# VHH binders against Flagellar brake protein YcgR (ycgR): the designs that were tried, part 25

Target 1, 263 residues: Flagellar brake protein YcgR (ycgR), of Thauera aminoaromatica (c4kar8)
Amino acid sequence: MAELSTPSPASPAPLDGGRGDELEKFTLRGARQILQLLQDLITHRGLITAHTGGGHSFMTAVLKVDEERGRVVLDPSPDPQANRRALAAPRLTCVTQLDGIRIQFPLVGLGEGQDKGRPALFAPLPAEMLRLQRREFYRLQVPLAHELSCLLKAEDLARKPVEVSARVIDIGAGGVAVVVPTGAAEFVIGGTLPACRLALPDGEPIELDLEVRNLNRQTQRNGTEQLRVGLRFAALPRAADTRIQRYIFKTERALNAKARGGL

## First folded at step 15 (VHH)

Design DX1 (from X39 with Y102L)
Fold by OpenDDE, look of step 18:
Structure DX1 (fold): chain B 263 residues (1-263), chain A 121 residues (1-121)
Amino acid sequence: as target 1 above (263 residues)
Amino acid sequence: QVQLVESGGGMVQPGGSLRLSCAASGFTFSTYAMSWVRRAPGKGPEWVSYISPLGGSTDYADSVKGRFTISRDNAKNTLYLQMNSLKPEDTALYYCARDLDLWDSGRFDIWGQGTQVTVSS
């Protein structure tokens, strides 16, 4: 009587961990970043759709950020029923757009009250904010004043290792474009440049591997020829990604403020 | 061009009522807090009432509390002030003003020309 070993139930395939990791790249968790983004919503007067569940939502706005009390002040709905639903909801899902970027964040612990005698809704600061920038395609033009540079480890025409200091002209979540003197190194599309160093203003250079994705010869106004190299981040540590995102965000904000006449 | 245009002022007896309107143009009205401010003869400007962008939050000066009601129609880009139980002390030029801040009222960046309210027997 051969005991038919019942095949052990196949462990459920690990949920596709890839989508969660992508979302994490767009999630702000830093207190300072969250505060800044909330302040940006105020400054730009962003209206928010607050979802209370059950298919219900209402329009609101962040009126104030109370840093001392660690709370946001929200504009109540003119509809009392919407406010009741909001207060009864265990969680609000807030959705808005700022400069073409979708922003989503949860609010938990909503309450009603008064500030300076004015009725308002109050919630603790969100623990996280999702900023869905089509990051894969967004490239920040780097201000010349920032003097971002990337030390490229490449080869010359003789396949001798050379280090080339390149100016970064644009940066995104997926990579950088740099300018190098013509003939400084040989670049091959699809080639990997290992152990390069990206210099950001906020600290030590980031070591990373870069993949050559594009090569464009450019002639400057002075007649000098330069090579623009588009580089993809082949492997980016999470900490480096966070720093890059922070830089992009901060710089974009500053540029927008200047464009609006605020600086 | 950003513009605010007040209307609805006039002469009324004590105890009477008026409804002021302010038509807004040249900006996204629904994203701004708005206020009414008045200036009586020989006096400085006095803040009267505040309303939040969506209209869910309102505030009133003590002098008008319980008598005046601020409201807005964002679809019509119009601000309103219902004034009841008017008193001679309410005689003033009434201005619609755009609040610079969403919550901290008291700073205004845009004003209308004002509408005259006179409360007299």
Scores: ipSAE 0.883, ipTM 0.954, lowest interface PAE 0.5, mean pLDDT 89
Fold by ESMFold2, look of step 18:
Structure DX1 (fold): chain B 263 residues (1-263), chain A 121 residues (1-121)
Amino acid sequence: as target 1 above (263 residues)
Amino acid sequence: QVQLVESGGGMVQPGGSLRLSCAASGFTFSTYAMSWVRRAPGKGPEWVSYISPLGGSTDYADSVKGRFTISRDNAKNTLYLQMNSLKPEDTALYYCARDLDLWDSGRFDIWGQGTQVTVSS
């Protein structure tokens, strides 16, 4: 079996809240679907990272689905403080993977008790479960040597058109993150940048419409300030999507080969 | 190669203590519930104790409750059984067992060769 010998993965963080409406199409809400997915987690022995808020999390597992009582049975932490935080949290955000598919679901109403004399944590069945292929959540960190850039058609502080050549720092199926010098242009969350151009290493630039999703101001060691801009692809043509996915696949494969051979 | 190797058995007087260890290899230890099972001479196997995959839930046969403590160290792939207040009735070959079930235990697929515990009169 594909997962049989793999160690438990590192603690993956919950998906960013700003993507919630984009993720609705991957959300399971049917009771039968939810029961089956929970059973699959049990069968495949999926370890779960349960986020309790405030940057805290603990490892757990679904031990049983108790359909008669409409609840899941969770493995308590051997750390009593982790259990106390979990019981105090209004909800747990549970994250795990099954055959490379990311699974995320909320649990509310967590309690402690016993089932047949065995201590456990219990919660009602989740009302929803998210299933994401790697493509839907993965972001490639772009190697500096590729000099990937995106020409942004934006506005300056005076609302005049300006073109900014921005370095692409990561890229995924749904968008890119870029950096620009602070003051190069004015960006606002929700703003649309039409007809931008993404330059891949060995191909013609791709014309893309972009939407600003997040902004983060950063100060470099030399005191210069830059702006990290998270950009979503608006209505990505199939051909452009294929080129981006091919770039991601080839680059990731090359990076993995270099990491193994570059000892 | 999937293996479970028990150790720490021996002879002890009634009222004494022993600590058993079980070294696991060849599989992802932290994703399995584990149990201790014992077999006295001329008798069938008797379930002794259970521990959940991450160690947060434990359970014991009535005959050993309050005297035995199961634990695990997932970083060391090791299962333990602390046995206190030992009785002659605890004399048996003790096995650690990998459980196919995470909660409703009883389907053990891998066993060690066992470690002998003898409580002398």
Scores: ipSAE 0.633, ipTM 0.870, lowest interface PAE 1.2, mean pLDDT 87

## First folded at step 17 (VHH)

Design LA106 (from CX2 with T105Y)
Fold by ESMFold2, fold request of step 23:
Structure LA106 (fold): chain B 263 residues (1-263), chain A 119 residues (1-119)
Amino acid sequence: as target 1 above (263 residues)
Amino acid sequence: DVQLVESGGGLVQAGGSLRLSCAASGFTFSSYAMYWGRQAPGKGREWVSGISSGGGSEAYASSVKGRFTISRDNAKNTLYLQMNNLKPEDTALYYCAKQDYESGYFSYWGQGTQVTVSS
């Protein structure tokens, strides 16, 4: 799995800051930065998924930025029910991509009106915009044949230690993502898992302290729910970092050679 | 529709205590991890604490560890934040947030409750 997964254009889910320190560095709060990013979305005609809550969303676009009035102008949905939900929602969470970079921003105080005689939705400029540069969070998709696993030292409902052996699905310089059965342990963003053990091919397992950064639910084909846990390396020893980087490099070379040899 | 309603804020002296509540509706509360965040005037939002869906795991920002305690009552669909030994730096609008298992992160849904700590 040399190809990076990308979300379907029709279904990007919203993000909020997981733990503030990791995503905050990609959160824009300056007025000039926000205006420029909105203008870039307009210029590139980016399609936006606007989430109204309760699992409802609609497709839209930023038509323009009205700097004088301090507001953005959005394309209304052709579905009247979607527009009604958007106008009733306390917050509209807009999600899109620009040149492979995930963009997310909230809109509050949405109203309906006209722009140059055409129906439009209006909102004050967002106070923040998340620009998550995916290239800076590169994760190698681990080939199934490598059978990488990580022994997690987590907690159960009674706050007692429980060990969970989890398959590693991706790995990068800053962490791993694993999958576990739903209910195998209690996870929360910001939670720390000390003395976990990452098993790389050839060699002794690496002892690592891990921090939970994201939690996704995934449904297997048989209907069974599993949990994808995104984990950051905390206090990574230099030797462990070297082994991880070596694994990534060797695997990338092998996957690139396979891709060329498939020509 | 998901709704989160924060309450319990107020004006207190440094060293005092407050207990915040977050009343949840429109979703199965016991199935979701829950969080507290805060925003001081002119500052960005800061994650404060989180608690797993069953209450078995808790996490705290270093600035509040040892002073704040997150808890939940799944029978009452309510999230709590016990804040002890409050400092002027804790002055902020406090929000609760719900885990979003589709995005992998959490989202703020409420209007917040103001906590003001006097020097």
Scores: ipSAE 0.788, ipTM 0.942, lowest interface PAE 0.6, mean pLDDT 83
Fold by OpenDDE, fold request of step 23:
Structure LA106 (fold): chain B 263 residues (1-263), chain A 119 residues (1-119)
Amino acid sequence: as target 1 above (263 residues)
Amino acid sequence: DVQLVESGGGLVQAGGSLRLSCAASGFTFSSYAMYWGRQAPGKGREWVSGISSGGGSEAYASSVKGRFTISRDNAKNTLYLQMNNLKPEDTALYYCAKQDYESGYFSYWGQGTQVTVSS
């Protein structure tokens, strides 16, 4: 009987100097903590991206926590095919953000049913939730209208230098997330991309070194697969940091003003 | 089911060399970045090295840079770690890990292979 090695929970790679212990600091395993965080997601109507595997995902939300039954209730997708994929998946990877903090948790044993006469998805409570509290993990979702881009200097399969223009989808004090076409370059967590150029709306591109921190495959609505690359600023000059911070604050202010009906 | 089986560990003297192997099955090996991690006694698991799906990009922890070399044979579904100039501080249980493109990180699946470096 081959002992089914239960996949160790996907740990963000403690790259150089980050004690594996650091991720543990961000991992909630306490039942009360998990329940509280799920309740917070309900209260804030946090949208969750549920990954079902194979590059597929759907948007959901936590509707209810059933403590008595030890289960979470999720909003089903309006797409029946997405729901079928979710139910067929051995595991969902749920990703969301609350107050700028990235939250990630697995759900296993997904089922369908009804909650108060409405279609719903059900899963046992997660055994753990990752809450990345560090300020460096706060990410501003970049408005599409800003058209932020980053010129990545990477390598192809033959280790030949290639330049890839990537759209920036989120930005924070610690780095950026970009999207690139699948196969545009070779990426690995811990890899360094030297002398990249980040284009901000307020002036000339910023030259900086980037470190790959995470890699996500995403399927667009049109069926095209893309790679989301999370990048850390490896060495950020003070002037560049100031510009980035200014951009973030300005953008947040504008978004908040718009949300309040002021624009 | 995803399986990763580490091998090649053993006892070696300081300054010696070892080559670790990780046999992968249950997924399309050539489509995934792969990694090595290690766990020393009483310490947390630490990242050691990574290699892109096609092998075009490599990364190393500062503690092993210049001494360790990661490689892969996609035809054999095997990941390798050549370890040269081993030091007592390299003593650990070594694990291979698979990229998880859903979470964005990587997961360890195997039982690891023990590397012991004597002074």
Scores: ipSAE 0.873, ipTM 0.970, lowest interface PAE 0.4, mean pLDDT 89
Fold by OpenDDE, fold request of step 20:
Structure LA106 (fold): chain B 263 residues (1-263), chain A 119 residues (1-119)
Amino acid sequence: as target 1 above (263 residues)
Amino acid sequence: DVQLVESGGGLVQAGGSLRLSCAASGFTFSSYAMYWGRQAPGKGREWVSGISSGGGSEAYASSVKGRFTISRDNAKNTLYLQMNNLKPEDTALYYCAKQDYESGYFSYWGQGTQVTVSS
């Protein structure tokens, strides 16, 4: 009776074989590298958003790496319901940032227990960690006060053209992330949205083609479900690129000045 | 538990056609975007096509655009890939993938179905 080994869910694959290769360049799989990165997260007290599925997440941190037992210790949520969801989830998706670099890693086999008499969550060490080092992957969190928007030209369920005004939540040299109401349009990874319009504060909207790169369901604090759409700039005129870069630079400078008490 | 079972692969001559199917279970199929990927011998897994949850949006890799058509029947919990004008370079193990709205990407769950295109 050959035990049909239930195929382990494969890691999320990037769209482009070439980008897969690029993503692979940023994927740490070495045990030492993983341990080092986890230790760095501990040292820097990096806050981690742990996604448990169904649009739910909670804030956590790596408290300890137990090399002897091959496990990571996480700070449990103060919300017992979040912890229950985490424990029930087949996979935890952890997202954080260290020194402006986005880090993402999966945890599977989550359990609860105690570490030094305190409640803790435990998981086996991740098999891989994604560390996006390139500036091209840097995403500026758009201040709410800037009210950046992107007019998306998409299709509905009936394949009828629809225009969706989406709030831009982050922007980088390579693209934007937007939020849309659930059901506003049909999206698929790899899909192209032609002739969209990105509104920046400094002038007329930029017309550009966008490609869907990722889709996240998010539940707001008010319980409303939204779709976060990660979009790549598929074709960006040089002048538009310059404007986007200028905006990012100006905004970063302002944020840094404020953080230093200069504003 | 999530299950994806691919079928419809086989041996075909160049210029021929195949239709792949993926039977989905263990989740609300109609609520998820679905994808096809493939892995050729000695190569990494590559994305081939995607379809939105309602079927209103489709996407294709440049290598298969105009030749392949993705579709779905939400009532039957089944994903399809119609492959026309097949080429030897299309030889691969083809996998069905489910959107992961947590990671933002998609995950492969099945064992795949072998497509072999002879010259």
Scores: ipSAE 0.875, ipTM 0.971, lowest interface PAE 0.4, mean pLDDT 89
Fold by OpenDDE, fold request of step 23:
Structure LA106 (fold): chain B 263 residues (1-263), chain A 119 residues (1-119)
Amino acid sequence: as target 1 above (263 residues)
Amino acid sequence: DVQLVESGGGLVQAGGSLRLSCAASGFTFSSYAMYWGRQAPGKGREWVSGISSGGGSEAYASSVKGRFTISRDNAKNTLYLQMNNLKPEDTALYYCAKQDYESGYFSYWGQGTQVTVSS
């Protein structure tokens, strides 16, 4: 019985042929670098979205790095079903952000156990971690209180124009990430959404063209499935860019002040 | 296990046409956006086209726009790429790719099908 070598999940293909090489620059494979980054995640108490496949995910955190055993300890989901899915999954895709920098890493060989008498998930240390360090990849997590939205002009299954009001979850100089209900519209990477409207708190919506760059299915804490759409600004007027930058700067300053106990 | 099997490649003269097919299995085909990419000799993989899960949205690289048409038959679990007005620069190994909604990107799974366009 020939052991059918499960093809290693192919690395996400960059849209632009040149980006594959760029992604390699952001991929950490050194054991020391990986350990340091995991430790940084612990120190900052970064929340991690762990994707288990099939559109399912749960929120977790790195609790500990066990260097002696070569494993990472994760906080289990409060949902037993999510933990079962995680344990049954051949691979977890973990996504998080540290200081506005997206971090992604796979975990393979998940197990359950106890850490200091508490339920925990265990996995071997990741073989690689993606860290997007470029300023252009910096994303501000939008405070929920700001209620940023983007009116997307998309198409439905019948190629009929539809407008979808999407919540903006993060924003950067190069684009936004939004969440939409599953089935609200048809999206494809490389697709253009013309004449969309980004609503900022400081004035009238900004009209802009958007390009779909990534598509993530995620399950909310309440069990509702949603689609996270990463969107690039395809054409951004200078005035709009200035407004976006001002918003980001102002928001970052406010968040930092709050973190320092000043507000 | 996810399987993507590309076919329909071959030798064609400049200005000719080919239709590529990708047979998908091991997953719910109708639930995933699908893509075509290509790799020319000595070059990296290049995105060519994409189609949404339901087929309601399409996208094309600027280099193939107006010449190539992506389509899908969800009942047959098959992705297509109609290539018209082929050029020597279209010579490449063509791959089918599946959306990965976990990573947010797409992954190539097949061995590809060779397209060679002679001048």
Scores: ipSAE 0.875, ipTM 0.971, lowest interface PAE 0.4, mean pLDDT 89

Design LA106 (from CX2 with T105Y)
Fold by OpenDDE, last read:
Structure LA106 (fold): chain B 263 residues (1-263), chain A 119 residues (1-119)
Amino acid sequence: as target 1 above (263 residues)
Amino acid sequence: DVQLVESGGGLVQAGGSLRLSCAASGFTFSSYAMYWGRQAPGKGREWVSGISSGGGSEAYASSVKGRFTISRDNAKNTLYLQMNNLKPEDTALYYCAKQDYESGYFSYWGQGTQVTVSS
């Protein structure tokens, strides 16, 4: 009876079949670099989405790095089922952001235990961490007070054109992430949304062509489900790029000043 | 458990047509965007096409645009890829993929179906 090894679901691949070679440039493999990055995640209390496969994930954080034992300590999920899935998974894919830079790393060999009398998950240190430092991957978290919006031109279930006003949650040189109500429109990765309008505080909306790059279902604090749509600028006029960059720079500076107690 | 079973591949001459099917089970098919990818010999896996959960939106790689058509029957839990005007460069193992709304991307689950286009 040949045990049909159920092929482990391939890790979610970004549409950008970015040449494996390009990702290598952003992959940290040095032990010191990995340790430093993990420490930075601890310091910043970065929330991590841990993907267990099968479309399941849970929120966690790195609580501690145990250099002596060569392991990371993770915050377990409040959901026992999520923890069971995590422990049963051959690999966790951890995704987070630090200072607007996407960080991704695998964890294998998860175990459960206690850290200082508290339940914890343990894993060996990751062998590699992906840190996307490119300007195109930097994402500024948009302050709620700025009320950035993007008018999306999409299609509904009947393939009828619909306009959806979406709140912009992050912005970078390469695109925006927006949130839309569930069912507001039909989205698919690789889909193009032509002639959308990005509203910036400094003037008239910018007309943009957008490409859907990722789709996340999120539950709001009030319990309502929304869709986070990651959008790439498919065609960005130079003038628009300049405006976007200026906005990002200005906002980042203001946020940093505030963080330093200057505002 | 999520299962995706690809079928409909085969040997075809250049200029010919094939229709691939992907039978989905183990999840609410109508709630997920679905995708096709392919892996040619000696190449990495590449995205080919996508369709939204309700079928209201479609997307295609530039290499297949105008030749391939993605569709779905939510009542049958089946994804389709109509491939017309096939070229030798379309020779690949074709995979069905399911949207992962947690990661934001999509995952391949099946073993694929082989498409071979002869010159």
Scores: ipSAE 0.876, ipTM 0.971, lowest interface PAE 0.4, mean pLDDT 89
Fold by OpenDDE, last read:
Structure LA106 (fold): chain B 263 residues (1-263), chain A 119 residues (1-119)
Amino acid sequence: as target 1 above (263 residues)
Amino acid sequence: DVQLVESGGGLVQAGGSLRLSCAASGFTFSSYAMYWGRQAPGKGREWVSGISSGGGSEAYASSVKGRFTISRDNAKNTLYLQMNNLKPEDTALYYCAKQDYESGYFSYWGQGTQVTVSS
């Protein structure tokens, strides 16, 4: 009776055939590297968005790495329903950022228990972790105090042009991530959104073309579903690039100053 | 379990047309953006086209733009790719892919359908 090897879920293929190879370059598979990265996440108290499927996610953190047992300990959600979903999920997709570098890793075999008398989630160590360490992939998390918005020009179900005001979650030299209400417009990876407007605090909005690069469904704490849209700047004018870089730099400085107790 | 079954491939002469189909099951088809990718011999998989969950938005690789048309029938849980003016460079195994809203990308699930374009 030949055990039909269940085909391993194919790793998400990057859009650009060249990106697959690039993605592999950023994929950590070494046990030591994985452990180190997880430790770094612990040290920096990195918040992790754990996606449970079905458009649901919760915020967590790596609390501990148990090398002896080969498992990672996660902070459970304050929402019992989120924890139930997480435990029922065949796979968690964890997304975080460390020093502006996006990190993504899967967790399989989630369980619940206690760590030092506190509720915790447990999973085997990830087999791989994606760390996008390129400068071009640096993303500034937009502070709530310095909100950015992007007016998206998209299409609805009827292919009618619609404008969607989206909050910018993160920004980098290569693009922005925005959140929109579910159903606000039709999005597809590879799609172009022409003549969008990115609002920066230093002046008039920047008009730019955006390309959809990723789509994440997220559930807010209030249970509302949102779509996170990763957008690439399709053609960024030099002046716009300069403004964006200036914003990033100023914001980072402000954040660092605040962190040092200077604000 | 998610299943994507591609069909409609075959041998066609340059300038010819094919229509690919992808039958989807095991998930709410209408809730997911869908994609086509292809893998030519000796090359990596490349993105070909995408369509939003409701079909209101579509996208194409530059190499196929103006020649290929992606569409979907949500009532039939079927994704289509109309391929016109086929070229030898379009020779590939064509795959249907489902949006993964957790990873933010899309995943291929099927075995693909072979498209061969003869010069």
Scores: ipSAE 0.871, ipTM 0.972, lowest interface PAE 0.4, mean pLDDT 89
Fold by ESMFold2, fold request of step 20:
Structure LA106 (fold): chain B 263 residues (1-263), chain A 119 residues (1-119)
Amino acid sequence: as target 1 above (263 residues)
Amino acid sequence: DVQLVESGGGLVQAGGSLRLSCAASGFTFSSYAMYWGRQAPGKGREWVSGISSGGGSEAYASSVKGRFTISRDNAKNTLYLQMNNLKPEDTALYYCAKQDYESGYFSYWGQGTQVTVSS
């Protein structure tokens, strides 16, 4: 346990090209909303790009939120120069995604210290957080009752074709996340899965090419280990896009109706 | 104590070949997907190639597809990158990386091995 790991390449640059009032409708300022969003980042192990200015950035993560002291604990960079720039910066602009939703927030007053004997960075809770819910960032959490599936055309250990029927756990304009039993097929980030079939309720399955974007291990309640595979749509014809958006829209309407007690 | 040690870099002329190795220790190598990345002078690190834990699936960046071949020997805990038809734009510090199934991405742990391709 000698060194901190440096995560994958950074998220897109901070949004700064328009007037700030255009983003105000996506800005959270309530303390409880901010705490919940930070906890969601911790729970989902969100990787954060922290921008220090001058075109410099480093990868980090929120390790915990100390509600009692009103501060967040961040993972320091293994590069000492990056940490020095962060500590000298008047503000860190943190950018990340949570289930396809872009999240951005400032941290001011960054300091160094230790958390459970390990080096860490500390900052007061942000006074605001941007949560950009646009079509391209939105991911619908698929209701369990729908049991949506995607037939993956993957490869086994011998590089032979294998079909894996995977449960879809979220879906958006740009892709899906699925779960499969560990060992069901060979997956690697950057791998392409041609001619997969996404089953939606309103017609024939959609044939589409998928690209692996992330791989997480999960242990189910029964102790069974499974793999969460984040998949991007490689090319999506307008007809397929329309069917996916229709499913998302109908499902959101149904869920919103239940939430309002319109049932 | 995860360790990844890259080797096999050097100076070669355009059109030449090199074979990079990555010796892994401190984890169960055969249980992890593995990757190569590179960092050209003045640029950030970029993904180059990946291989699944059992070796059944490979992936390549478009800039190297058809020229580079990733492979692994799980009995020797070693990852390889065969680099053919090298171009000056392949000049970079090359790193191997281990899948991080907690974050969902991959992490670089070594110091890298320098590949310099002369024009």
Scores: ipSAE 0.801, ipTM 0.947, lowest interface PAE 0.6, mean pLDDT 83
Fold by OpenDDE, look of step 19:
Structure LA106 (fold): chain B 263 residues (1-263), chain A 119 residues (1-119)
Amino acid sequence: as target 1 above (263 residues)
Amino acid sequence: DVQLVESGGGLVQAGGSLRLSCAASGFTFSSYAMYWGRQAPGKGREWVSGISSGGGSEAYASSVKGRFTISRDNAKNTLYLQMNNLKPEDTALYYCAKQDYESGYFSYWGQGTQVTVSS
């Protein structure tokens, strides 16, 4: 039985780097809006990554919205340990996408029970939901067989320039997501990394400026913690854009061909 | 529980200065990037500045760059925002936020401290 490696949830596209992200305009606080969005998630059977803290997460889905009781019903993990972590967590951070739009919301007060005789997780309705309407650029997951790297020019704790070779996890027209060892450099959302070098298979590295848009801590299967850095292309020459697009298209075609049994 | 308590706001004349503080508790402060945001009357919350966990990297909104300085004292679990050359358009409720490394963004806004800049 081939363990269907649950596709790692597509890294949200780096937020379009308007310095001064008005997150509030993307935050839903209205009860009706929240209910509608949750209902939409149900309708679309959207898979949700639920983060429990400590680099742990599990896949879930909203099964039901109970308006009368003011609660959301979630699909429990098939992993009992994940459920225990979820129940022990003071806060669950739920991340999903709907129509290419990243949705994020917190759940607090998670409990377990049964819904229609099936095990379920329950939480009060979220007080807010973040819906990032920004043009989500398609993000290609970079195959391990076609490794991309990005040399990041960052600063360490002492504000000393450091170069960090980072593996590119995903790439799109708007940016890249990379992984770096924890502590390799100092990162902050909104920070600029100048004169970085993106290595593509087809030639010389592309020099470009990158802006940090998100920071995730991830625990690997081996227990090692890594930092996932979502980076926006701050200034991309047209020629570089063309190369990136070409790479994406070529890689997608190759992946699709393999998936069809042609390779 | 994560707590962020902002202070240092007040009324100041245009061209004046203020220093905001954010006292953090309920988490390992030194392990998290921290941020300042603000909300002007009738506007949404906007990002103002960020500082990495160790303080080695800083970022600023274009509107405040060169005027504001973010800093932190990890030993005191305190985030600071030095605001110089304040303008009426800087009038807002200023919030402190914590990096959320799970979601990738920042969360846990405090109650905020009011900054009012008079013309």
Scores: ipSAE 0.860, ipTM 0.955, lowest interface PAE 0.5, mean pLDDT 88

